# VH-VL binders against Beta-1,4-galactosyltransferase galt-1 (galt-1): the designs that were tried, part 5

Target 1, 206 residues: Beta-1,4-galactosyltransferase galt-1 (galt-1), of Caenorhabditis elegans (o16374r189to394)
Amino acid sequence: KMSICVPALFGNGYDAKRIVEFIELNTLQGIEKIYIYTNQKELDGSMKKTLKYYSDNHKITLIDYTLPFREDGVWYHGQLATVTDCLLRNTGITKYTFFNDFDEFFVPVIKSRTLFETISGLFEDPTIGSQRTALKYINAKIKSAPYSLKNIVSEKRIETRFTKCVVRPEMVFEQGIHHTSRVIQDNYKTVSHGGSLLRVYHYKDK

## First folded at step 17 (VH-VL)

Design c77 (from c73 with light chain W94Y)
Fold by OpenDDE, fold request of step 18:
Structure c77 (fold): chain C 206 residues (1-206), chain A 120 residues (1-120), chain B 107 residues (1-107)
Amino acid sequence: as target 1 above (206 residues)
Amino acid sequence: QVQLVESGGGVVQPGRSLRLSCAASGFTFSSYFMNWVRQAPGKGLEWVAIIWYDGDEEYYADSVEGRFTISRDNSKNTLYLQMNGLRAEDTAVYYCARELYESDLEFDYWGQGTLVTVSS
Amino acid sequence: EIVLTQSPDFQSVTPKEKVTITCRASQRISSYLHWYQQKPDQSPKLLIKRASESFSGVPSRFSGSGSGTDFTLTINSLEAEDAAAYYCHQFYNYPYTFGPGTKVDIK
């Protein structure tokens, strides 16, 4: 019912432990499938092994993505390509698809409700195709796992520029990194959630 | 016993500032969202502002945005509302309300309120 | 913002009669709506949680229903002590908003 698209694991300073934490925590939140786009050649042995383990267990889908050359523009476009690919892969299969990185977590504000319940409520309107959600930064000073448990200091600001989206894949024509660019029908809506029910936490090194 | 006690209300001229306080007791203050809700004389309830448990997130009604600031001191179990640029329409009883983010964001406890009168 | 409306604005009711108060949201908000009761010269009190769940200590004559845009608070048999204003409240999104209220008086 819910999936995550993790586009472009390129050049990110993630380690195997972070990936484990991401997969495990999201699994606990009810995520059934995580699509990960990466260049296998750029991953270290531990990362490869970890990803393979989860892939073999059908918890994630690894999509090998290779960029022909390293250019900032190409990287950005590559990321958009992976986002698009992931969107299409989930179309007709997944009810809700999240687009976020390994250091970002969608979390319900109401603790008594599951992620799925929360998302379902947010998408109660059948015309809503996308929920754009602002980020809360957590200063990831501790560089050891589990990162989300050890780092608890948040910044007193809400990031409304670099937002993340949860979407109904079948309703979205074009998905951006931080926003839904285009819906497939004119009557479909992209909305921004103000944060009362759902928040994205971004574990960022200050 | 959960208690919320508002203070700081009074009569003030338009354009002036006033700071309200809400003293909380009987519960772990730092674990709850806190809200201000006001009620003009003879009128309905109007949500004013919310502050999350850690004080990192604040949201305001459009009517007070840019003029009011909600804050909290968890070490003192106190909620504040700094009201600047007060207007006649800000005249109201101001309630402090506890919100349960561990349940369904309901306001389960309210203070008795403090009256703010803005008059020339 | 999400605008809530209520109907009626005022109702004078004989004890033991059924009272129905309606709240309408300007957009779909699922069940993210609470009902509050405010008696004269008192602070508001939580009455119904999440559209239909009765809060602890609330008499069984109070019930809530609805989802999406239309919500209803029902007092099955009005008691004299139920004379109060009733407010719906949405927490689907910020800013939080209240309905304008419905005042219920006893005839």
Scores: ipSAE 0.922, ipTM 0.965, lowest interface PAE 0.4, mean pLDDT 94
Fold by ESMFold2, fold request of step 18:
Structure c77 (fold): chain C 206 residues (1-206), chain A 120 residues (1-120), chain B 107 residues (1-107)
Amino acid sequence: as target 1 above (206 residues)
Amino acid sequence: QVQLVESGGGVVQPGRSLRLSCAASGFTFSSYFMNWVRQAPGKGLEWVAIIWYDGDEEYYADSVEGRFTISRDNSKNTLYLQMNGLRAEDTAVYYCARELYESDLEFDYWGQGTLVTVSS
Amino acid sequence: EIVLTQSPDFQSVTPKEKVTITCRASQRISSYLHWYQQKPDQSPKLLIKRASESFSGVPSRFSGSGSGTDFTLTINSLEAEDAAAYYCHQFYNYPYTFGPGTKVDIK
């Protein structure tokens, strides 16, 4: 019903604990499949083993993706290719697909409602192909056992120019990193959600 | 016993400023979103502003954005509304209301209100 | 901004009769709508949450229904104490908005 596309995982930005936390917390929220694009040769041994474990247990689909050129902007262009590939993998299969990085989480505001209930409500209008919501940066210190995303403390205001999308993949023709560029029919629409029901949090270490 | 008590209302001239307070007791103030809602004499309810439980998120109605500032002090269990550049159309009873994010974001308790009159 | 309209603006109703109040949203808002009651010279009070769920202590004669753009509040058998203004309120998106209200009087 719900999937996540992680369009690029760079080896120097994350440790295995972050990967475990990301996969487990999103699985608890009802995410059924996570697609991860990375150059597997650039991953450290702990990260490779962790990703292999989850791939073998069918929680993730790991896609090896190697860029042939290393100039300014090359990784950005590679992310657009992985975003497009992931969109197509979910078309006709997944009802709602989220596009975000490993340090980002979509979270319901209402404590008593699930992520699926919240997304279903936001997409109740059948002409909506994409919901875009603002990202909130969090300077969090790791607690020994952070069991709920709704207990996360925030130290920063919302940055509205950085947004993340959840889409109905069958309604999207062209997906960008921070927006939906084109829907497949003129009567489908992309909308912005102001944060009353759904938030996306971005964790910042320093 | 849950209590919300607004204060700071009065008569002011257009263009002046006024600060409203809402004193909360009988519940864990820091566990609730807080709202200001106003009602002009003989008119309906108009939502003014919200502030989240930790004070990090605030949103405003278009009619007051840039002029009003909502804030809270969780150590004093008090909600505030700073109103600058007051206009005749800001004349209203101002209510504070708590919002349950653990349920369905309903306003389950409202104060008695404080009257603000803006007249020349 | 999501605009809510209510109908009728005012109604005077014989006790024990059924009262129906409608609220229409300018876009689809699923069931993200609450109903409030305000008796004369009192603060508003919550009646119905999320379109159809009664708040604690609300008499059974009050019920809510609807989803999408069209919502109704029903008072099955009007009592004298129900003379009040009734407001719908959407929480689908910021800014929050209220309907203009429906005033119900006893005939």
Scores: ipSAE 0.611, ipTM 0.837, lowest interface PAE 1.9, mean pLDDT 84
Fold by OpenDDE, look of step 18:
Structure c77 (fold): chain C 206 residues (1-206), chain A 120 residues (1-120), chain B 107 residues (1-107)
Amino acid sequence: as target 1 above (206 residues)
Amino acid sequence: QVQLVESGGGVVQPGRSLRLSCAASGFTFSSYFMNWVRQAPGKGLEWVAIIWYDGDEEYYADSVEGRFTISRDNSKNTLYLQMNGLRAEDTAVYYCARELYESDLEFDYWGQGTLVTVSS
Amino acid sequence: EIVLTQSPDFQSVTPKEKVTITCRASQRISSYLHWYQQKPDQSPKLLIKRASESFSGVPSRFSGSGSGTDFTLTINSLEAEDAAAYYCHQFYNYPYTFGPGTKVDIK
């Protein structure tokens, strides 16, 4: 019912413990499939082993992706490519697809409700194809796992520009990193949620 | 015995400032979202502001954004509303209300309210 | 913001009669709506939560229904003590908003 697209891992400095925490916590939240895009050549041994473990257990789908060359300008475009690929992979397969990184978590505000219940409520309107969700930044000062349990203080500001999206993949034609660019039908809507029911926490390294 | 007691209301001139307080007792204050809701004389309820349990997040109605500041001191079990640049339309009874974020965000307890009158 | 409207604004009802109050949201909000009762010279009190769940201590004559954009509060067999203003409230998104209220008087 729910999947996550994690674009552009590309050996960006995440460790194996971060990956484990991401997969396990999201599994507890009801995520059934996580699509991870990475360049296998750039991953260390522990990362490869961890990803292989979860891939073998069908908890993730590992997609090997390489860029023609590594430059700052190409990184952004590479992410868009993976986002597009992941959107298409989920079309007709999953009901809701999240687009976020390993250091970002969608979390229901109401603790008595599951992530699926929360998302279902937000998509009660059948014309809504996408929900942009505001971010709260958490300064991850403690650099040991589990990171999300040890780092709990967020910044006061709410990020409404660099949002993350949850979508109905069959309703979206073009997906961006922070927003849905185009829907398939004109009557479909892309909306923003202010955070009363759903929040994204982004764990930053200072 | 959950109790919420508002104070700090009074008569003020336009442009002045006023600070309201809500003293909470009978529950773990730091575990709840807290809200201010106001009601102009003879009018309906208007949500004013919310502050999350740890004071990490605040949200305001457009009508008070930039003028009012909601805050809390969990060590004192007290909720505050700093009102600056008061206007005649801010005249109302101000209620503090406890919100259950572990349930369905309902306001299950309300204070008795404190009257703020803005008049020249 | 999500705008809530209510109807009627006011109604005077004979005891034991059925009262129906409607609340409409400017957009679909699933069941993320509460009803509050406010008696004269009193603070508001939670009446119905999540569109249809009765709050603790609320008489069985009160019920709520609806989802999406249209919601209804029903008082089956009005009692004299039910004279009050009733407000719907959405918590689907910030800013929180209330309906304008419906005043129910006893004939």
Scores: ipSAE 0.901, ipTM 0.951, lowest interface PAE 0.5, mean pLDDT 93
Fold by ESMFold2, look of step 18:
Structure c77 (fold): chain C 206 residues (1-206), chain A 120 residues (1-120), chain B 107 residues (1-107)
Amino acid sequence: as target 1 above (206 residues)
Amino acid sequence: QVQLVESGGGVVQPGRSLRLSCAASGFTFSSYFMNWVRQAPGKGLEWVAIIWYDGDEEYYADSVEGRFTISRDNSKNTLYLQMNGLRAEDTAVYYCARELYESDLEFDYWGQGTLVTVSS
Amino acid sequence: EIVLTQSPDFQSVTPKEKVTITCRASQRISSYLHWYQQKPDQSPKLLIKRASESFSGVPSRFSGSGSGTDFTLTINSLEAEDAAAYYCHQFYNYPYTFGPGTKVDIK
């Protein structure tokens, strides 16, 4: 009952190992479907084969989509289209949908609890439509480590301006890259989680 | 044998600074979140601050944010609380407590506390 | 921030009788709540974790229940050494908070 939307994947900057790790680790966390938006013409052969393998095995839904080239923020608006498409694909089908990039992971803080248990607890209030969680930037030099709290190293403090969301898709009217812009009813809530139970780690290359 | 020993408490005038220490032994200090919790005389417990195992994550109660700084030195197995701009309402026994993130974030061991008194 | 309230503020209880302490959260916190005991002039000790799970070495007369906003600590048959203050503590979100405490005395 959990899915991930990856609204943009460039062939540049990712190797097949990172994509395999992303898919396999999230599957182990109980993610049942991963939606990936990419321009397949721009992927190298190994990445294209890897994504085709997972698509053929029904682990991902691969959506061929040409993103606009970057011009003074035009890039952001192009990603809103993929975010909206993915939200609609999950409405009425998926209980919780995460919006993140391949270099971002939602991780429970409590090691003895599953991601689903953690998310279910955060959404126990039935009026909550989305949870926004701040990103923590991680040193990209940590290679192939499990995504546990012990293996993650941060260069800087968490900043609330850079956040990612997990949502109940049926309760969201308009979803952004870093926030839920509007819920479908006035009494539904978008809330921020301060990081005590759930974290989002963003790996960056130095 | 787990031990947490607070020190550095004392009597200080309002507006002054004080630094508390918590010496840890009998466990792998760098594997735990650490917390400060205080208790004013005759009052209940008040959470003050947390620092994660790597020292890069810190969160504070609203009453102390901007004035107190939690820190740790994992090479010395020591937790610190730097308290600046002290006020009368900061008068309390200050406990350090370890938090077990491998379980349910419970505070499974507490020190005996150190008294801070802010008076003129 | 999440406010915790406790009832009653104070109980004076005959040994061997049942003690019930309630904690109410200002918002739903699922089961993300711990109970601590603090005997006079001592540091707090963990009793119940995540609303209902007894911590190691805690006597079986202590139990916890509840989820959402309403939580209960029960001492099935009060012993003399149970005279203490009892605090609920939420770990659902930062800042962490404690309830104001319930003092239990023996009479």
Scores: ipSAE 0.572, ipTM 0.819, lowest interface PAE 2.1, mean pLDDT 83

Design c77 (from c73 with light chain W94Y)
Fold by ESMFold2, look of step 17:
Structure c77 (fold): chain C 206 residues (1-206), chain A 120 residues (1-120), chain B 107 residues (1-107)
Amino acid sequence: as target 1 above (206 residues)
Amino acid sequence: QVQLVESGGGVVQPGRSLRLSCAASGFTFSSYFMNWVRQAPGKGLEWVAIIWYDGDEEYYADSVEGRFTISRDNSKNTLYLQMNGLRAEDTAVYYCARELYESDLEFDYWGQGTLVTVSS
Amino acid sequence: EIVLTQSPDFQSVTPKEKVTITCRASQRISSYLHWYQQKPDQSPKLLIKRASESFSGVPSRFSGSGSGTDFTLTINSLEAEDAAAYYCHQFYNYPYTFGPGTKVDIK
């Protein structure tokens, strides 16, 4: 009933163990499908093997995506294309879809409640099409797996400009990386959640 | 035996500052979110501020944001409220309360409160 | 900000009678609401968490119900020690808010 869209997984520096951690931890939270957009030709052997394993086991859907432009000035618009594709893949299929980067995790604040329970509560108002919340940055002081579980020191900084969204995909007409640009009907709403029930943790190296 | 003891209340003039303390004992202080809640004489409860278990996030009621600062020292098991630019409407009993994030964010234990009076 | 209202402001009730206290939220908050009791000259104490779950040690005559915008605290048979103020509190979003309170006295 929940999915994740990872609109861009680019760069040769990604550790395959961090991808494993991302997939496994989100699966434990009840995420049923993860859509990953990447240029498969640029993946190293370890990453390619890892992503193929999860794809073959129906945990992820890999979408081969080469940016249509070679110039650096168009990255945002290329990523908007992957976001739109992922939104459409989930429309009519998935109840709640999260849009986040590979090193970001949506986590309930209430430790005894599941992610699905938390999201269902936040969307109890049937006119809400999307919820956005701010990132909480975690300084990555531990470089070994499991990366996200061992990095418990957080940076006291909430980034309000760079928020992440969970949506009802059937209620969204136009989705951005950090916001829902348009819902399908005027009476549907995009709202901000202040972080009392749901947080996004972003694991960043300085 | 869980104990929360507020201190630092008193009479101050408008525009001045006070610092409240809440000493915690009988539980693992660093495992709880901590809150300040106030109650003006003869009035209801008003939430003031929260600080997360690690001191990393703080949130405030609109009426105090920019003037009050919540903080904690987990090594001393103490919660603080720095109150600047005090106004007459800040006159209240101030309670500290622990919030259990491992359950449903309930305030399961409250201190006895300390009175702050803002009067010229 | 989510505004909570309570009704009635005050009630004087014959012992053993049923007391009903209503809390209404200005927007839907699912079941993210707690009830607190404050006896005269005491600190508040938790009664009901998450709209309907009784806190440990709370007498069974207290119950809560509701979700969305409308919530009810019920005291099925009022006892003398239940004379107090009762507050609802939402934890759906920051800033947290309390209702204005309902004072219950013995008639």
Scores: ipSAE 0.603, ipTM 0.832, lowest interface PAE 2.0, mean pLDDT 84
Fold by ESMFold2, fold request of step 18:
Structure c77 (fold): chain C 206 residues (1-206), chain A 120 residues (1-120), chain B 107 residues (1-107)
Amino acid sequence: as target 1 above (206 residues)
Amino acid sequence: QVQLVESGGGVVQPGRSLRLSCAASGFTFSSYFMNWVRQAPGKGLEWVAIIWYDGDEEYYADSVEGRFTISRDNSKNTLYLQMNGLRAEDTAVYYCARELYESDLEFDYWGQGTLVTVSS
Amino acid sequence: EIVLTQSPDFQSVTPKEKVTITCRASQRISSYLHWYQQKPDQSPKLLIKRASESFSGVPSRFSGSGSGTDFTLTINSLEAEDAAAYYCHQFYNYPYTFGPGTKVDIK
C-alpha cells in the first residue's frame, strides 16, 4: 500500500529508458501505483508508447495536465495543483504516498529491509503524518540496464533545503513539492528524518 | 581475524589538536560504516561520529560538530578522527567500531580504544 | 535528539537470580534499539540487536523485548561472568545515542 506521485511537468524530453528504470525499480521496491502528470501533447513517440504500455498494465496512472494559459517559469504553481490532485487520489486508499520526480528514489539504508518495512518503522508513531528527508545528489554513470545504485559514482553532497516527503495522505491538508505545509489536526506532526534509515537519491546527467 | 586498532591518543593541552587513527584488518573495510564512540573515565558511552562505507556522508554528535572531522582512506583500511580545539570534557577513551549496514546497523566489532587526556 | 534513560543505575544481584534492565526512549523508535555489554576494562560487545534478536554466540539466558518507547533486557539466571555495564543504543535517527548504562554486580 505504497504509491508515488510524480508531479513534474513534461516538456524537457525525458529519455524513455529512464522512465522504464524508474517504474521497474520502484515496482521492485513494492510501489503499487505511480501517478504521472504530463502534457501528453508534448510527448515523443517512444515515450508515448512506453507510458501506454505501463498504463495498460495498471502500473501507472497517466494524467493529462495542461495549464489554462502557458507561461514559461510557472512550473511551481502547476506542480502544486498536481501535488494536491495526487494527494486527494490517495486519501483513504493508500497508506504511504511518496512525492518525488523521475530522477529521485527513496531507498532504505539497511539492505536487508524493504522500503515498506522501513517506512512503517518511521511512521510507527501514529501521530506522524509526514516524513521529510534531504536529497543526496548523485552523478550517475550507467554501466548496465536497469539503472542501479551499484553502477553510480556519487558526489558527496547533502542538501537540507531540498527535501522530499513520504506522507500518510489522510493526515495531510496541504502538500508542497519539498515539504508538508499543513496537517489536518494540531496534534499530528511533520517530522524530519536525518538519514539513518531512509535516503532520497537524486540522479542527474553530467 | 577481524581487528581494529586505535592509535594516536595522548596528553594534550586545551585548544590543541590531535589525530586518531584506527587500522582495520581481517575484513573488507569498504563494506562497513565506521563510528567513533568515546567514554570519559568512569562514565558511560557517548557516540561521536559516523562515516559511511564510501566516505560520502558524515554525521556528528552536537558536542563535537565543527571541531572534529571523521574521515577514512579505504585504500589504506584506515579510519581517522581529527580533533581540533580540544577541551577538558573531550578527555576519554576513544573506540572505533564497525557498523554493518547489510544487517541492522549494529556495531558488531569494537577496537581496544585509545586514551585522550586534555589537561593544562 | 532522542534521549535514552535506563533503570536501575546499579544492581547488585545474587547469582542465579533474574536481572531486569529497562531502557526508555524520549520518543517512539519502533524496534530500532540495540543492547551492548561492557565488562570491566573491556570494549563493549553486542548482545541484542533490533530490541529482541540475540547476536551470534550470546548465551540464551539473555533476552530482549519491547518496542516503541519501553525496552527490557533480561538475564534469566545471572552468572558471574555477566557482571558488567549494559547500554541501550538507538539507531532510529542521527545523532545516535546511548543510554547512561546499568551496572550489574554479583552480590
Scores: ipSAE 0.620, ipTM 0.841, lowest interface PAE 1.9, mean pLDDT 84
Fold by OpenDDE, fold request of step 18:
Structure c77 (fold): chain C 206 residues (1-206), chain A 120 residues (1-120), chain B 107 residues (1-107)
Amino acid sequence: as target 1 above (206 residues)
Amino acid sequence: QVQLVESGGGVVQPGRSLRLSCAASGFTFSSYFMNWVRQAPGKGLEWVAIIWYDGDEEYYADSVEGRFTISRDNSKNTLYLQMNGLRAEDTAVYYCARELYESDLEFDYWGQGTLVTVSS
Amino acid sequence: EIVLTQSPDFQSVTPKEKVTITCRASQRISSYLHWYQQKPDQSPKLLIKRASESFSGVPSRFSGSGSGTDFTLTINSLEAEDAAAYYCHQFYNYPYTFGPGTKVDIK
């Protein structure tokens, strides 16, 4: 019912432990499949082994993707390509698809409610195709797993520019990194959630 | 028992400032979202602001955005509402209310309120 | 913001009669709506949570129903002590909003 797309993992500094945490926590939250796009040549041995393990166990779908070089513009467009691919892979298959990185977690605000319950509520309107969600930055000073449990200091600022999306794949024509660019039908809506029910925690260095 | 006691209300001229306080007791204050809700005389309830348990997140009604500031001191079990640039339409009884983020975000406890009157 | 409306604004009811209060949201909000009761000269009290769940201590004559945009609070048999204002409240998104309220008086 729910899947995650992790686009364009091109040796961006993540370690194997972070990947494990990401996969396991999201699995615990009810995510059934995680699509990970990577440049295998840029991954260290530990990361490769970890990804392969989860791939072999059908917990993730590992998709090799290579860009000729890394520049901001090319990187952005490369990510869009992987996002689009992932969107299409989930179309007609998954009810809700999240687009976020290994250091980002969609989390319900109401602790007694599941992620699926929360998302289902947010998408109660059948015309809503996408929900943009603001980010709360967590200062990831502690560089050891589990990162999400050890790092708890948040910034006061809410990030409303670099939002992340959860979508109904069948309703989206074009998906961006931080927003839904186009919906399939004119009556479909892309909305922003203000944070009362759902948010994204982003674990990064301050 | 859970108690919320508002204070700081009074009569003030337009343009002036007031600071309301809500003293909480009987529960772990730092574990709850806190809200201000106001009610003009003879009118309905109006949500004013919310602050999350750790004080890192605040949200406001459009009617008070930029003028009011919600804050909290968890060490003192106290919620605050700094009201600047007060207007006649801000005249109301101001309630503090506890919100349960571990349930369904209901306001299960309310204070008795403190009256703020903005008048020339 | 999500606008909530209520009907009727005022209702004078004979004891033991059924009271129905409606709340309508400007957009679909699933079941993310609470009902509050406010008796004269008192603070509001939670009555119904999440559209249909009765709060602890609330008499069984109170019930809530609805989802999406239309919600209903029902008092099956009005008691004298039920004279109060009733407010719906949405927490689907910030800013939180209340309905304008429905005043119920006893004839």
Scores: ipSAE 0.918, ipTM 0.962, lowest interface PAE 0.4, mean pLDDT 93
Fold by OpenDDE, look of step 17:
Structure c77 (fold): chain C 206 residues (1-206), chain A 120 residues (1-120), chain B 107 residues (1-107)
Amino acid sequence: as target 1 above (206 residues)
Amino acid sequence: QVQLVESGGGVVQPGRSLRLSCAASGFTFSSYFMNWVRQAPGKGLEWVAIIWYDGDEEYYADSVEGRFTISRDNSKNTLYLQMNGLRAEDTAVYYCARELYESDLEFDYWGQGTLVTVSS
Amino acid sequence: EIVLTQSPDFQSVTPKEKVTITCRASQRISSYLHWYQQKPDQSPKLLIKRASESFSGVPSRFSGSGSGTDFTLTINSLEAEDAAAYYCHQFYNYPYTFGPGTKVDIK
């Protein structure tokens, strides 16, 4: 029903504990498939071992990619390539696909509702192909796991520019990093959600 | 029992400032979202602002954005609304309302309201 | 913002009659809508949550229905004490918004 695409894990400074937390928490939220794009050659031993463990038990799908350069611009465009690949892989397979990084979590605001229930409500309109979801930065000052439980200080303002998307993959032609660029049909809609029911928490060290 | 008691209302001239308070009791204040909702005389309800349980997030209606500030002191079980640059159209009974984010974001308890009159 | 409209604006009804109030949203909002009752000189009170769930202590004569854009509050048999204004409210997205209200009077 729900899948996550984690584009371009090419030495982003994540550790194995971060990946464990990401996979376990999202699994608890009902995510069934997690697609992770990475360059195996750039990962440390602990990271490789962790990813292999989850891949072997079919909790994640590990896809090996290589970027020609490690510049910021090239990195960003490289992510678009993996996003596109992941979008296509999920077309006709999953109902909802999330696009976010290991330090980002889609979380329902209403605690008594599951992620799936929340998403289903947001996509009640059958013409909605994408929900551009507002993002809240959490200052990740504490560097010990679990990061999401220990770090609770946030910025005052919600981010509506650098958002993340949840989509119906079969309705999207082109997916960006922070928005849906193009839908397949003209009557399909890309809408924004301001955070009353769903939001993205981004644990970033600022 | 849950109680919400608004205070701070009164008559004020346009352009002036006023600070409302809502004293909460009978529940764990820090576990709830809190809202201000206002009602002009003889008119309907208008949502004004919300503040999340930890005070780190605030959202406002466009009509008050940039002029009003919602805040809370969880140690005092008190909700505040700082109103600056008051206008005649801000004249209303102001209610504080508790919102249940563990349920369905319903306003299950309301105060009795405090009247703010902006007049020359 | 999501705009809510209500119909009718006003109703004057005889006790024991059925009352129907409609709320329409400018976009689909699933069931993310509450109904509030406000009696004269009183604060609003929660009546129906999530379009169709009755709040605690609400008489059985009150019911809510609908999803998407069209919602209905029904009073099966109006009592004198039901004279009040009724407001729909959406929490689908910020900013929160209310309908303009429907005033119900007793003949």
Scores: ipSAE 0.896, ipTM 0.951, lowest interface PAE 0.5, mean pLDDT 93

